# Miniprotein binders against Uncharacterized lipoprotein syc1174_c: the designs that were tried, part 24

Target 1, 342 residues: Uncharacterized lipoprotein syc1174_c, of Synechococcus sp. (p08452)
Amino acid sequence: CAVGGYAGDALPLARAIASVSDRLITHPNVMNGASLYWPLPNVAYVEGYALDRFAAGDWQLQPVHCNRIGLLLDAAIEPELRIRHQQVAEAAQATLGLSVTAAVITDAPLGVTLRQADSGSTWGTIDRPDSLLRAADQLLKAGCEAIAVIARFPDDPGAIALQDYRQGQGVDPLAGAEAVISHLIVREFQVPCAHAPALQPLPLDASISPRSAAEELGHTFLPCVLAGLSRAPRYRSATESIAESIRPESVDVVIAPETAIGGPGILHWAARGIPILAVAENRSTLDLRPVDLGVPVQHLQTHLEAVGWLAAYKAGLDPAALSPGDRRLSYLNHSVQQATSG
Below, E stands for the ipSAE of ESMFold2; O stands for the ipSAE of OpenDDE; V2 stands for 0.75 times the mean of E and O plus 0.25 times the DockQ between their complexes.

## First folded at step 17 (miniprotein)

Design Z3 (at its last look DockQ between E and O 0.77; V2 from the best seeds 0.00; counts 0 for: pTM E .744 < .8, other shape alone 3.03 > 2.5, SAP 71.967 > 70)
Fold by ESMFold2, look of step 17:
Structure Z3 (fold): chain B 342 residues (1-342), chain A 111 residues (1-111)
Amino acid sequence: as target 1 above (342 residues)
Amino acid sequence: SEESLEELKKLAEEIAKLLAEALAKELGVKVEVEVFVDGNRIFILIYVTVDGKRKLYFIVVEADDPEKLAEEILEFIAELLKELAKEGDPEKAKELLKAIEELKKEAEELK
């Protein structure tokens, strides 16, 4: 079992990692694209708050065959755009075999706003977060087991930041607010949740990054969200007795970018003695220093090396055998070690 | 100096709670703070409740330096204060301007 999704899992690499692991636990942003284009039966799509609770040992994951998905629609969505999203959800149910069993419109517009700070950080508001939570509660009381949120986002949040993102640079200006929205639901209700923003279609851009273009195709992002939620494992307290459970103790390896190695989830995995693969990324600058995690962190240059590591590990090989240097024995007795190291 | 994301999260939490408590005292409103990390980003959420209605303000920061993180949080709180002054009561607006100056002094002492 492998854990990814602490940032840096590229969409095609999630497929490669899944092909060489028994199970991959990953963040929804990465999983959505992979789930839609190529079914990945061994991938468990877990929201970031839930992933941290799992790493901490507070939660366990209950695999499912098919979640009953509730659709949560922001009252701020214009009627034409709302109908478009409803049609997509119905089409996904009809053509992909998904179960979308209820829908609710929030009792007030959520009032999502975004702006770019001078530093490049994203600032935002959610005017009525309790309207979001009340709508989620209604869906859960109706028997839904996972929640897809469609909130009305600004169409042009910081035009320079949006242009940079479309060119493959910078951070998705919407991603922060999306993460906040799903965080609110998962923290409050302990259910799988993902967000698909409601936007007017973006204008064509011949120079768009292919990665960004995959998110802009069509007139909604909802199908990927629904595919990911359909099989997302349920979040259960670690103290519950669950017959078919993924527990933190079953995780064999964690893959993360070097910039994320000091995060709270990674530190929990390190404290468990789990091998940590820190991927540098070819052209990224690294401003954060590695943290002493109490176990060796394996530094890798590319995700391809992580795939090789996993393949060796799954084959029962010591991954250190992939290193070019000779390996020497070390004796536990100090006098023998000094003789061999002299 | 450069810190781990967990250390930066704890710093953000400390600074944001200190500033939010000062904000609540000066404005007479309920303020709640939540800080979390997702990937390599720090999320700082501030809930402000006025007349039973709760609104969420947030900032998403990619910071690798404690001083730059503190500067981001200070500027975010200052802008939050300016927004709250626009929503309100002339008396509250006057108190908000004084609270901005106090928060700037407190944040600079933490440096």
Scores: ipSAE 0.730, ipTM 0.855, lowest interface PAE 0.5, mean pLDDT 76
Fold by OpenDDE base, look of step 17:
Structure Z3 (fold): chain B 342 residues (1-342), chain A 111 residues (1-111)
Amino acid sequence: as target 1 above (342 residues)
Amino acid sequence: SEESLEELKKLAEEIAKLLAEALAKELGVKVEVEVFVDGNRIFILIYVTVDGKRKLYFIVVEADDPEKLAEEILEFIAELLKELAKEGDPEKAKELLKAIEELKKEAEELK
């Protein structure tokens, strides 16, 4: 089994890794393509906090046939925009055969605000986090097994940051708040959760980056979220006896961005002696600070190299056999006299 | 020493906790802090309870520089204080803001 993508918005990468893996466990962000989704039967859609709890060995992942999804709608969503989200959920039931079993509107507006600091950090607020949690609790009490959250986000989180993101530059200004919303629910209730922001349609921009273009294809981000949640493994305590559960011991390889290798989740995998593939994502390795994990890390330049590495590993090869260079056997107790072939 | 993301997380937790304690003491509000990491990002969540209403403030920082992290947290808290000052005692908030500005200067001098 491979754990790929602690961070990344690359559905193509997930598809590639999944094709060379028995199972891929990955973060929602890797699978979320707004109106674009691709069903991958061997992918486990797991929220970030749940991934960390899994890596720590506190949680185990229970594969499911399907989840009953609860739709959690922010009261701040305008009636017309709410109807659009409802229609997506109804279409997902009718066309995809997904189980969206209940919907709740929060008892108060969630009041999400976003601001980018001059430092580049993202600040935000959730005015009514308890309203979010109450709505989730209602859905769970109604027998929902996963939560799809739709919070009303600011339509202009910062014109420059949004424009940069739409040009394929910078960081998604919403991603921080989305992660917080999902985190709140997963931490509190130990259930699969993903978020789709409710936004007013942006003006048509013909210059939009192909990476961001998927977000412009529909009125909502909900389709990919529902698709992911529909088969997301459930989170269970590691102490529970569950048949066919995914445990940390079943993980063979971890893939992470080079910038994330010092994170708690990766440290847990390192402590387990799991091979870590650190991908620089075409960033200058010169700008990357070496993190000593106490274990060997494979530093790779591209995701394509990571896929190649996985393919070799799955084939029972030492992936270094596909790289140029001679590897000599080293003896622990004897200096390898280079037999100078005279 | 290039601090690991985990070390930065711990630093963030310490800073956030100290500031939360200061906020709680000076403003008389309940403050709860949570710090977690997702990918290369540190999330600092500050729950402030005023008049029985819990509100969440958060900052998301890319963990590439410990000095930058400290500065960003201090800035975030300064803005949080300005916001809370609108709901609470403006005089206490000004004193806290001054203290944070002093801490920022000290942090800059340590560079």
Scores: ipSAE 0.700, ipTM 0.851, lowest interface PAE 0.4, mean pLDDT 81
ESMFold2 (binder alone), look of step 17: mean pLDDT 70; pTM 0.633

Design Z5 (at its last look DockQ between E and O 0.68; V2 from the best seeds 0.00; counts 0 for: pTM E .743 < .8)
Fold by OpenDDE base, look of step 17:
Structure Z5 (fold): chain B 342 residues (1-342), chain A 112 residues (1-112)
Amino acid sequence: as target 1 above (342 residues)
Amino acid sequence: SPEKVKELKEKIEELLKKAEELAKEGSLEELKKLAEEIAKALAELLAAELGVKVEVEVFVDGNRIFILIYVTVDGKRKLYFIVVEADDPEKLAEEILEFIAELLKELAEELE
């Protein structure tokens, strides 16, 4: 069975799901842990737009032995910081046996800016999106099959927001811009893409949340991105005849946060009649918008429940058999006549 | 025309008010469609007020709505984007309004 996942930063969750599934298809954010990565042979690393195109049935996923990765570097990255990223890529080749085949520096600074509104929304700019696209085109013409993007981000996108994030509160102030950058490449070129921000090292903070601490273990976010991209399935049009491709019909179960259930990708899965597990993540259901997908959704409180559900399902069980309570047979055409012991 | 600009501003305000109403009960897909309508109205407004070419894209990633605005000035295309979390829909209209106000201000200053 294939499991689709729209969860956030949850490498432990991905490991758990992967252990109880034949294949996990998941967003890069689930697998990215900065300097921490864990290779999972049955995980397909698929960008968000590609997941939606896959769910829609427009794209199919081609498993690969490995990808030739192109390194796309923002011209705004300082020479010393650029050398650090180059060293990571070279180390990934030498130590991990990854294929990083070419590097390109953008013809202009990408000019990423970030702002946070008082409301908590994040907005930003990319001054030179066409420079990003030109650099990607060069790498692809050189025979690269996946793109690792390193854009120079502001070192202080907002002291409060960054501090809250480092304390395991709030939203990653970079995540929006990162998603935009990868989206631009995937939409334009139909290739695997992931982003690692180029930042100056932050001061040591002994109070950092254990969830955010992985970001402090190295000088770059690039190691996990390269590891993910090295085996990321390629994106192909659904009309292409490809041996052993992953198609939407091979997906048995979708797992998503309860807050994402109304999204286009989930609607496509619902329309296909695929079971959906909605995970509340201990959030109050009172704050959740009622979403009617026209199909049954399993509402779960925790990711642990989702793993248990998957384990039961893989074992050929009705997962509800593991829940307390008696299930009575319902007759469609007869009232449950109590068998009177005559 | 000044009249067209006024009409477009009123339309955006109406759409934002509708966003506040949909925020509580609307699906993420309905919010996405509304964001697309707002983005289109904004593109028309920017074209009418500033004479710039504007292209818009709206997509959803997880529970987040992304509004991308490509503005072309003197042959240079620049991307502006806003990310809105759909789990706090009451702020959606306010956030988009703030974004529009800042975008209009920034572009006006750049074109002067």
Scores: ipSAE 0.731, ipTM 0.887, lowest interface PAE 0.4, mean pLDDT 83
Fold by ESMFold2, look of step 17:
Structure Z5 (fold): chain B 342 residues (1-342), chain A 112 residues (1-112)
Amino acid sequence: as target 1 above (342 residues)
Amino acid sequence: SPEKVKELKEKIEELLKKAEELAKEGSLEELKKLAEEIAKALAELLAAELGVKVEVEVFVDGNRIFILIYVTVDGKRKLYFIVVEADDPEKLAEEILEFIAELLKELAEELE
């Protein structure tokens, strides 16, 4: 199974990186349901829009001890499934010590639809994005500091893509729509947000990929969403004075899949001149797109190399010293000459 | 107006040609910006042909490009979106065109 690009499969990597760094700021796709078994105190979940705002220098991150979480429930969720999600939130308070302080049912069904185009891309609709935003506003006015959205998704969105994902191929067909939903909330309200779809349990599949199975262990994805939101840093304007803020200039290293290099967030980090580690992960079946940032990028084959790079960096070593090959001095005031053999 | 529709169609044809040129060496940010221009031009075309209010947003998350089109009909705002992987930039233009064509068809049916 590859690390990255599979929902719920990056926790061992996050733990390894966290052990060799002061703080890890990570995208939602890195955390999974197994995170309930092994908490990571120096790891912070940041939603993708917020991560871009942070990279751009528009936002800073305020660490928290815990967030008061609001549940945003789609009116389309049938009553029995809604009770299950209520019970999960109550169980999370009782067994994990999480603070889930309010719940709102949307004033209209959100109308989430998904389908897969002939080309393989995911299409979707949200009939009532206004109802989603109104429900979020109610939770924030009630004092909630982070929002968990539970929308009713189709049970079998894009059957071929779902089957491929369950067998360890391709990407989660639900992840795109989840990202759209959280994006709408974070863009509008500047608060931590993550989504746990309301679905019926998937049927048993004896050949399921172990990493995909981690997401199917329970009736719902909500417990890991709540755990991630509980410690998610708050998003603040860069102009606010926050005593213990995390600011973009404090970021020492960025690690990203090679396929994501060249995106707007990565370009902001490249412009700051910090090291960017692009990981190919040779076991991946994903196509890798070459890019030229005009700034040096460290191309690594595996995430193990990224952990080693960070360990050397933290030890005060130049990580390049661990790579094979010679590094030659270049004189600033002379031309370097090449000797001709024989 | 017919003049505005003609100008938008010509602009879209130029953007599609640029998308084919970027297929070889375009960066993800360049592809995102091009997707943004194509989506905005097609959304303006949709608004001109159907008389509805249309707004566009494009963002990137990982290697995925998200194109969001908000359509307002009789004061009701609905969101349509497509998620494309940026692993084949030639397919990007094709997927956006297919998406807009289907959206135009759906909205035309709803307005009829």
Scores: ipSAE 0.720, ipTM 0.863, lowest interface PAE 0.5, mean pLDDT 77
ESMFold2 (binder alone), look of step 17: mean pLDDT 79; pTM 0.763

## First folded at step 18 (miniprotein)

Design NC1 (from NB8 with D37E; at its last look DockQ between E and O 0.68; V2 from the best seeds 0.76)
Fold by OpenDDE base, look of step 18:
Formats: C-alpha cells, sequence, structure tokens
Structure NC1 (fold): chain B 342 residues (1-342), chain A 88 residues (1-88)
C-alpha cells in the first residue's frame, strides 16, 4: 500500500503509482482534473484532514462499492450556473452510474471571498460557515455518505495570480479556500468530502498552460469530484471493528514533495517507521531545507524516480541497486582498511 | 530551520495570542484553528458577532518563522481593521 503526497495536477503520477502498487491512498488534488477524470480501482480518494487522522491512527479507511453522494450547492450560485451543476450531477447518474441521491441549497450564501497578500499568501473569508455545516447535516440525515460541495467563488480572485496560474506558474488562488471548505465538512462529520468551485466561464486564452487547460474544458469542476467521491473510502474511528478496513499498518511507503516533509502527517508516518520518498519535483536542492525526521528518507529528484523506486521495491529489490555506482559491503566489526595491505 | 510541524505550532501560538487580543479589544468571541496540508499552513479564525459566526483564513507557504509571524500579524491587523469598520 502506498500513500501519495499532497500534489497538484498529478493524475498521470497517480496512474503510474497505482500501476506499481496494490493500493494508492491519495489526496483529491492529485486526482482532480476538472472535466478530465480517470477512475482507478486501487486508488483511495481521501481528503487532507482524513489523511492526517489516518496517519495518526485515529481513523481507519473503509473501502466501499459506492457512496451515495449529496450535492451541496451554495445559495450564492446564480440560477443558470446552478442548473449547469445539476445537469452534471444528473449526467453522472445517467451516464456514469453514480449515486447522487440528494441536493441541498444552503440556507444563506456562503460568501466566499479571496485576496492575495503582497507576501504571496492567500487570504479569504467564508461569511456563513454554519450554513455550510447545516446543509451537510441535512444531506447526511437524508442518507448521503459523501458530500460534494459547490461554493460560489469570486470570478477574479486576483488578475495577476490567475494569469500566472493559467500560465502554469504560481499557486492556484482557489486551492486554499477549497481545502478549507472540504476540511470544515470532514472535521465536523467524518465523511468523504470534496469541493468544486462555481465560477463564471473565463475568457478563452490560447496561451493557457496544458496543466491548467483541463479547467477550461467544462463549465464545472464537478465531474472529477463526483467520480472521486463515488468510491471514496468512508472514515471510521480506529476503535471500530470494520472488516477489510485500511489501517496505517498496511501502508508500506509514503511519497511526498520535499517541501511537505516535516508536516504532521509525514511525522506520523516517520514515527511508524514507514519508508518516506521525498520528491524535489525538479526544484533546486539549494532551496530545500533539510528536515531530519529521525528516520531514513529517500531523496529523489523526480516523480519518475519515485515510480522506479516503487517498482524495484515491489519486485523485492533494494532500489539502490538501480542507481549508478558500486556499493561496498560495510562490516560492523572490521574497518575496510586491512584488506589492501596483503 | 524549523519543520512544518514546528511552524504550525508557532502559527498556533501567534494566532491564538493575537486573536485573544482582538477578541478583548472588540468584545467578540474568537476561535482559532491551524492545520497543515502539503507545504501550506492554514490559519482559521472564527469570529462570532451577534450570534453569527464568520470564518477568516490565511494560507501561508512559509519556511521562515519570522516571515510566518509577520504574515500572521499583518493578517490579524487587517482583520481587526475590517471588524472595527463592520462594528461601527
Amino acid sequence: as target 1 above (342 residues)
Amino acid sequence: EESLEELKKLAEEIAKKLAEELAKELGVKVEVEVFVEGNRIFILIYVTVDGKRKLYFIVVEADDPEKLAEEIKMFIEELLKELKEELE
């Protein structure tokens, strides 16, 4: 079993890892591609807070055949845009055979706002977080098992940040608020949750980055969210007796960006003695601060190297055997110096 | 150099302290939550005014504790300003 890190547009990576692992546990952001989705049978779609609770040993993951998905719609969504999201959900039922069983409109506008600080940090507000929670509670009481949230986001969270992101630079200005929305639901209700923003269509930009292009292909981000949630494992307390549950002890390897090592989830895995693959993602090692986790970490430059490492590991090899260079045997009780004097 | 966990703890300490000061100054209820996803620190501040809870948040990609402290401070100062304007 492998645990994927918190990476952005990494669907190809998820596919590669899933092919060389029995199971991949990964964050929604790795699987989300707006209108582009690729269901993988051995991938567990798990929200960030749930991943941390899993790593901590507080929660276990219950594999499911399918989830009844509740659609949670922000009252701030314009009627026409709401109908587009409804049509996506209805199409997902009819064409994909997904179970979208109920919809709720929030009792008040959620009131999401975003701004970027001069430092590059993202600031935001949710005017009515309790309205979000009330709507989720209604869906869960109606028998939904997973929640798809559609909040109305600002159409221009910052012209520069949006332009940079569309050029494959910077950070998605929406990603922070999306994570907060999903976090609120998962923390409160202990259920699978993912978010798709409601945005007006952006003007066509022929220069858009291939990484960001998937977001321009459709009117909504909802298709990938529904696909992910449809088979997302349910979250149970570690103390519950659940047949065929995924427990932390079943995790063999953790993959994370080098910049994410030393986070709470990674520290939990390190404390369990699980091998950690830290991927630099072609960033200069000069910009990476060494974090001592108290356990050996494999520092890799690329995701391709991580896939290769996993393939070797699964084959029962020391992955180091695939690296160039001769490794000499180290003796515990003899210094190597004596063999050259004979 | 501080780990993300150490930076998270620092963020919790700073945010709680500043939020308590804000709460005392404005006479409002404030709750603080901090979590980490990937390489980002999330600071959530819930402000309750007239029985309505509103969420303010900052998402920081900071690897330096001084920079993190400054960003949180600036965020709370701006929040204080906005809340003063709303309560007047």
Scores: ipSAE 0.797, ipTM 0.937, lowest interface PAE 0.4, mean pLDDT 85
Fold by ESMFold2, look of step 18:
Structure NC1 (fold): chain B 342 residues (1-342), chain A 88 residues (1-88)
Amino acid sequence: as target 1 above (342 residues)
Amino acid sequence: EESLEELKKLAEEIAKKLAEELAKELGVKVEVEVFVEGNRIFILIYVTVDGKRKLYFIVVEADDPEKLAEEIKMFIEELLKELKEELE
C-alpha cells in the first residue's frame, strides 16, 4: 500500500508495523528510500500490479532468501552515469551480500519523457516499451529472478514540481513513469521489479526536506531498490501448491491511506471480510465520516493508532476495546432487526 | 462520491472510445490499458505506427468523474495533434 509520494518517508511506520506483525507486505514507495540503512527481515516488497493480482486471488507470494537480480540499463544513460550504477551494484554485492548476477543495456534508448499538464496531471511517453521488454526477457533467460530497471529520466521534469518535492511539498514528479515501467515488466513477466531513475546528481539544497533527502543520500537511487528486490517474494499462480507461500487468505489486516479506499485492490480485501484500516494522511483535519463507497472500513486519524490497532489484534484483543465508549451486548433474537424494513 | 474502481471503469470507457476515434482518423493501431495505484489512475495508450509501438500515458489523481473525463479528453486531443504532425 502506498502511504505517500516520498520514498522512505514511511520507513519508521513500516518498522513499527513490522514489530507488531508476523509479516508486512508493502509497496516500494513505502520502503525503499532508506531501507539500505534499516533492513526489515519480515517485510516484503510487492509491486502494485502484483499486489492487485494477490488481492484478487490470482497470485500467491513465495518468500525467498535472496533473488538473483538483473540490471536493466537504458541505452540512453551516459557512460559516466552508467559506471556509477555499475559501481553501486558491485558495492551491493561486496557490502550487503546481494546477488546481482547479470546486466543488459536496452537495444534502443527508452525515450522517457515527462511533462505536467495545466491540470497538474503528469503526461509522459516511453518511446520504446518493446526495447524495455526485450531487455527484461534477456535477463530472465539468463536466470535472473528480479529486475532492477535503470532508465534515463529528464533531470528536471517540471522544475516547480521538483522544487516543491525537495522541500517536502507535493509528490515525486518521477513516480508516475516509474510505476508505468515496473507495471509493464510485472504484467508481462510476473517477476519482482522496481525502478531507479538515472539522473545527474541534484544540486545541493540546504533547505531540502529531511524526508526528500533520503532519496538523495547516495550518488544514485539504486541501492534501496536492490535491497528491496533482494528479498521480494516471487509471484506464483494461486493454483500452484506451494507449502510455504503467502496466500491472500492468510492476510489479517490491510492498512491504506484514506484517499486510496475504493480502489480495486481494497475492494477485493473488503469482499474477503479483511479488516481495512483507513488512515488520514494530510496535515489538515479531515472529516473521517465514511464515504459511501460500499466498503466496510475502520477510519483512524493517525498511523500511531494503526500500530496500536495491530498490537491489540496480535495480542488477541478486539481493537475496539481500546477505543472510548462501551460496547453493549445484544441478544441475537433482538439483533435481527436491521435496515431491511427501513 | 465515486469510488476509485468506478472512476477506473469510467476512464477505461472514455479512453477506449476516444482512442478508437484517434486510431480510425490516423489509420494506426491503438491499445488502451487503465490501472489504479494508490489514489492515482494511470491511462496508457499504445500507438503502433509501421511496426513501432510507443506508449503514451497520463496519471490522474481522481476525485471527480467530470474532471477525470476532461483530463482524458485533453490528453487524447493533444496526442492526436502530435501524431498528426508526426505522420504528415
Scores: ipSAE 0.765, ipTM 0.927, lowest interface PAE 0.5, mean pLDDT 77
ESMFold2 (binder alone), look of step 18: mean pLDDT 78; pTM 0.726

Design NC2 (from NB8 with V36I K67R; at its last look DockQ between E and O 0.74; V2 from the best seeds 0.77)
Fold by OpenDDE base, look of step 18:
Structure NC2 (fold): chain B 342 residues (1-342), chain A 88 residues (1-88)
Amino acid sequence: as target 1 above (342 residues)
Amino acid sequence: EESLEELKKLAEEIAKKLAEELAKELGVKVEVEVFIDGNRIFILIYVTVDGKRKLYFIVVEADDPERLAEEIKMFIEELLKELKEELE
């Protein structure tokens, strides 16, 4: 049973799902815990664009023993902060046995900027996207198989938004730009890519949310990125003959937030007749617009319910048998009303 | 209620139209890309000035077509203003 996951920061969820699945295919954001990483042998770390291409049947996933990781450093990173990232990479080689084989500094500053609109939308810029792509190309030509990107982000993308996020409210103001950076590389080169922002240390806040606290534990986000990329499946065209590749036909169940069920990847899974578990994440269903996918979707309130559903499914049960209530057999050719008049 | 895929298509249409207008007004090359990641719509606008390509992007959590259209419009209007100031 392969499970597709489109949830945000949910390492505990990934661990739970992985325990009741043969394989979990999931987005980096699910596994991203900054300085906290937990290697799972049956989890495939797959970037969002690659997940969509996989769902579409355009790409297949090639499991690997390990990847040679290229380190892509933004020229905008201050020398001391660059040394910290280098030390993390060197420590990952020495202590974790990861293969970080080359490093490149961009030929120009990437020039990442972020701002939040009054509407809550995140706006950003990358001044030199072609510098990013040139650096990735150099690493790939040197024989790297996955790319870890470290871009210099603004230290204060918006005091209010950052404070709200640190309080476990709102959205990560960096997550948008991170997704753009990884997307650019994956789309262009068809290789595993993940991003870790280069930030100056934030002031200590004793009130930080436990969910955001992992980001404050270290000087860099790089450890989890390197751990994920080290075993990330490679992306290959669906037309290539590859032994032991993961194909869409091997996916048994998809889990997604209720808000994401109308996305292109989910639509592809629906078209394939794959069971979809839509999780509301304790949001009021009243705030959720029902999307008709033309296929049955299991609407669940919590990730715990999704794990329970998967466990039942893996056991060969109808998960509905674990829900309270009597299910009566419905006959296609007989109305139930006649049996009570005798 | 429109699916994320329908909203993506709408975003592509609006962004391409407005970006073409911007490109004509400023005499620059503009390229538009729209993609979805999770529940968010990403609108990427590449502007090429003097052989340098710069990326501008907006990330929107929109479930309403009117809101999405307004967000994109406001973004491109601000981009137009910024680019005018840079080209002066």
Scores: ipSAE 0.782, ipTM 0.936, lowest interface PAE 0.4, mean pLDDT 84
Fold by ESMFold2, look of step 18:
Structure NC2 (fold): chain B 342 residues (1-342), chain A 88 residues (1-88)
Amino acid sequence: as target 1 above (342 residues)
Amino acid sequence: EESLEELKKLAEEIAKKLAEELAKELGVKVEVEVFIDGNRIFILIYVTVDGKRKLYFIVVEADDPERLAEEIKMFIEELLKELKEELE
């Protein structure tokens, strides 16, 4: 039985959840460069738009053994960086057994720009989104089944935000543009897609957080993207009859950050009556908006509690039994029995 | 979460209204798309000039409808200013 989720980005957590699950469904860019040392065979990488379509019941997921991956390279990438990415893809194929079967260079520079507004929000542009889509179409016509996009990003987008992220604060400033790029391709073509930015090497920083260092330790960001795409399930219409498929009805539990509760995907899972674990993790104050999901949301403080919850659930236990408090019976017809004397 | 979905609907309403006004003022075609990823709201504005489509986007951490509305307004006002300058 498959387990669905929007799980976080920590490799130890993903491995722990995977050990107590038939399958973990998560975003294709969850893993970092360290994932090459510890593969997770029952983790299925699914892009965010596709996760929403799956939750809505529009799509089912077809497991695969090995996707034919196409490389989509931004024309803006300098020749030396392009050769580096070509070498990484060829090395991944030779040493990891991946299939990278075609590459195209976009017919125009994509023109990715980023800046940080005074409010802290990210503003960005993609000058030629249609050039991106045309390149993707060429790869698909050549028989590729998944697309790795390599776009030239600014080397220091919003330097304050990037510096904060490298010190363990805030969110990756590149992640927004990466999400836009993969969203465009998955929405248009319904194929697995992930993005690896083309950047010059970042300066050494002895104070970098260990988690950020793991993301920087590769020569490029591409190897993790390829590993995730290699077994990413194919997106199929829910109306197709497929012998071995992952359907929304097969999802047993959804795990999400408390800050993401109430998004479109979560609302669909709640409507199916699937347990939703909302994890606060690293929160000192909880401020929840009033929400009626039709199914009570289970609020947890840490991801360790989520792993325990899932382990109990898979064992056929009521996870509430692991709570130290007493549970008392409540009779639904208590007032009816008392009304016979009046 | 209904508050995230409500914020998304608010963002769609504001962005479509302001982008339509921008399109009328500049004589260009615009399209708006809004989606949520995690706790972030993505507002995408496609502007087509002479058959070429360019994408502008803002990523907002969604927690306050008044702040969301202000950020979208500021973004589209800057976009209008930049596009007027490019036209000249």
Scores: ipSAE 0.775, ipTM 0.928, lowest interface PAE 0.4, mean pLDDT 78
ESMFold2 (binder alone), look of step 18: mean pLDDT 78; pTM 0.728

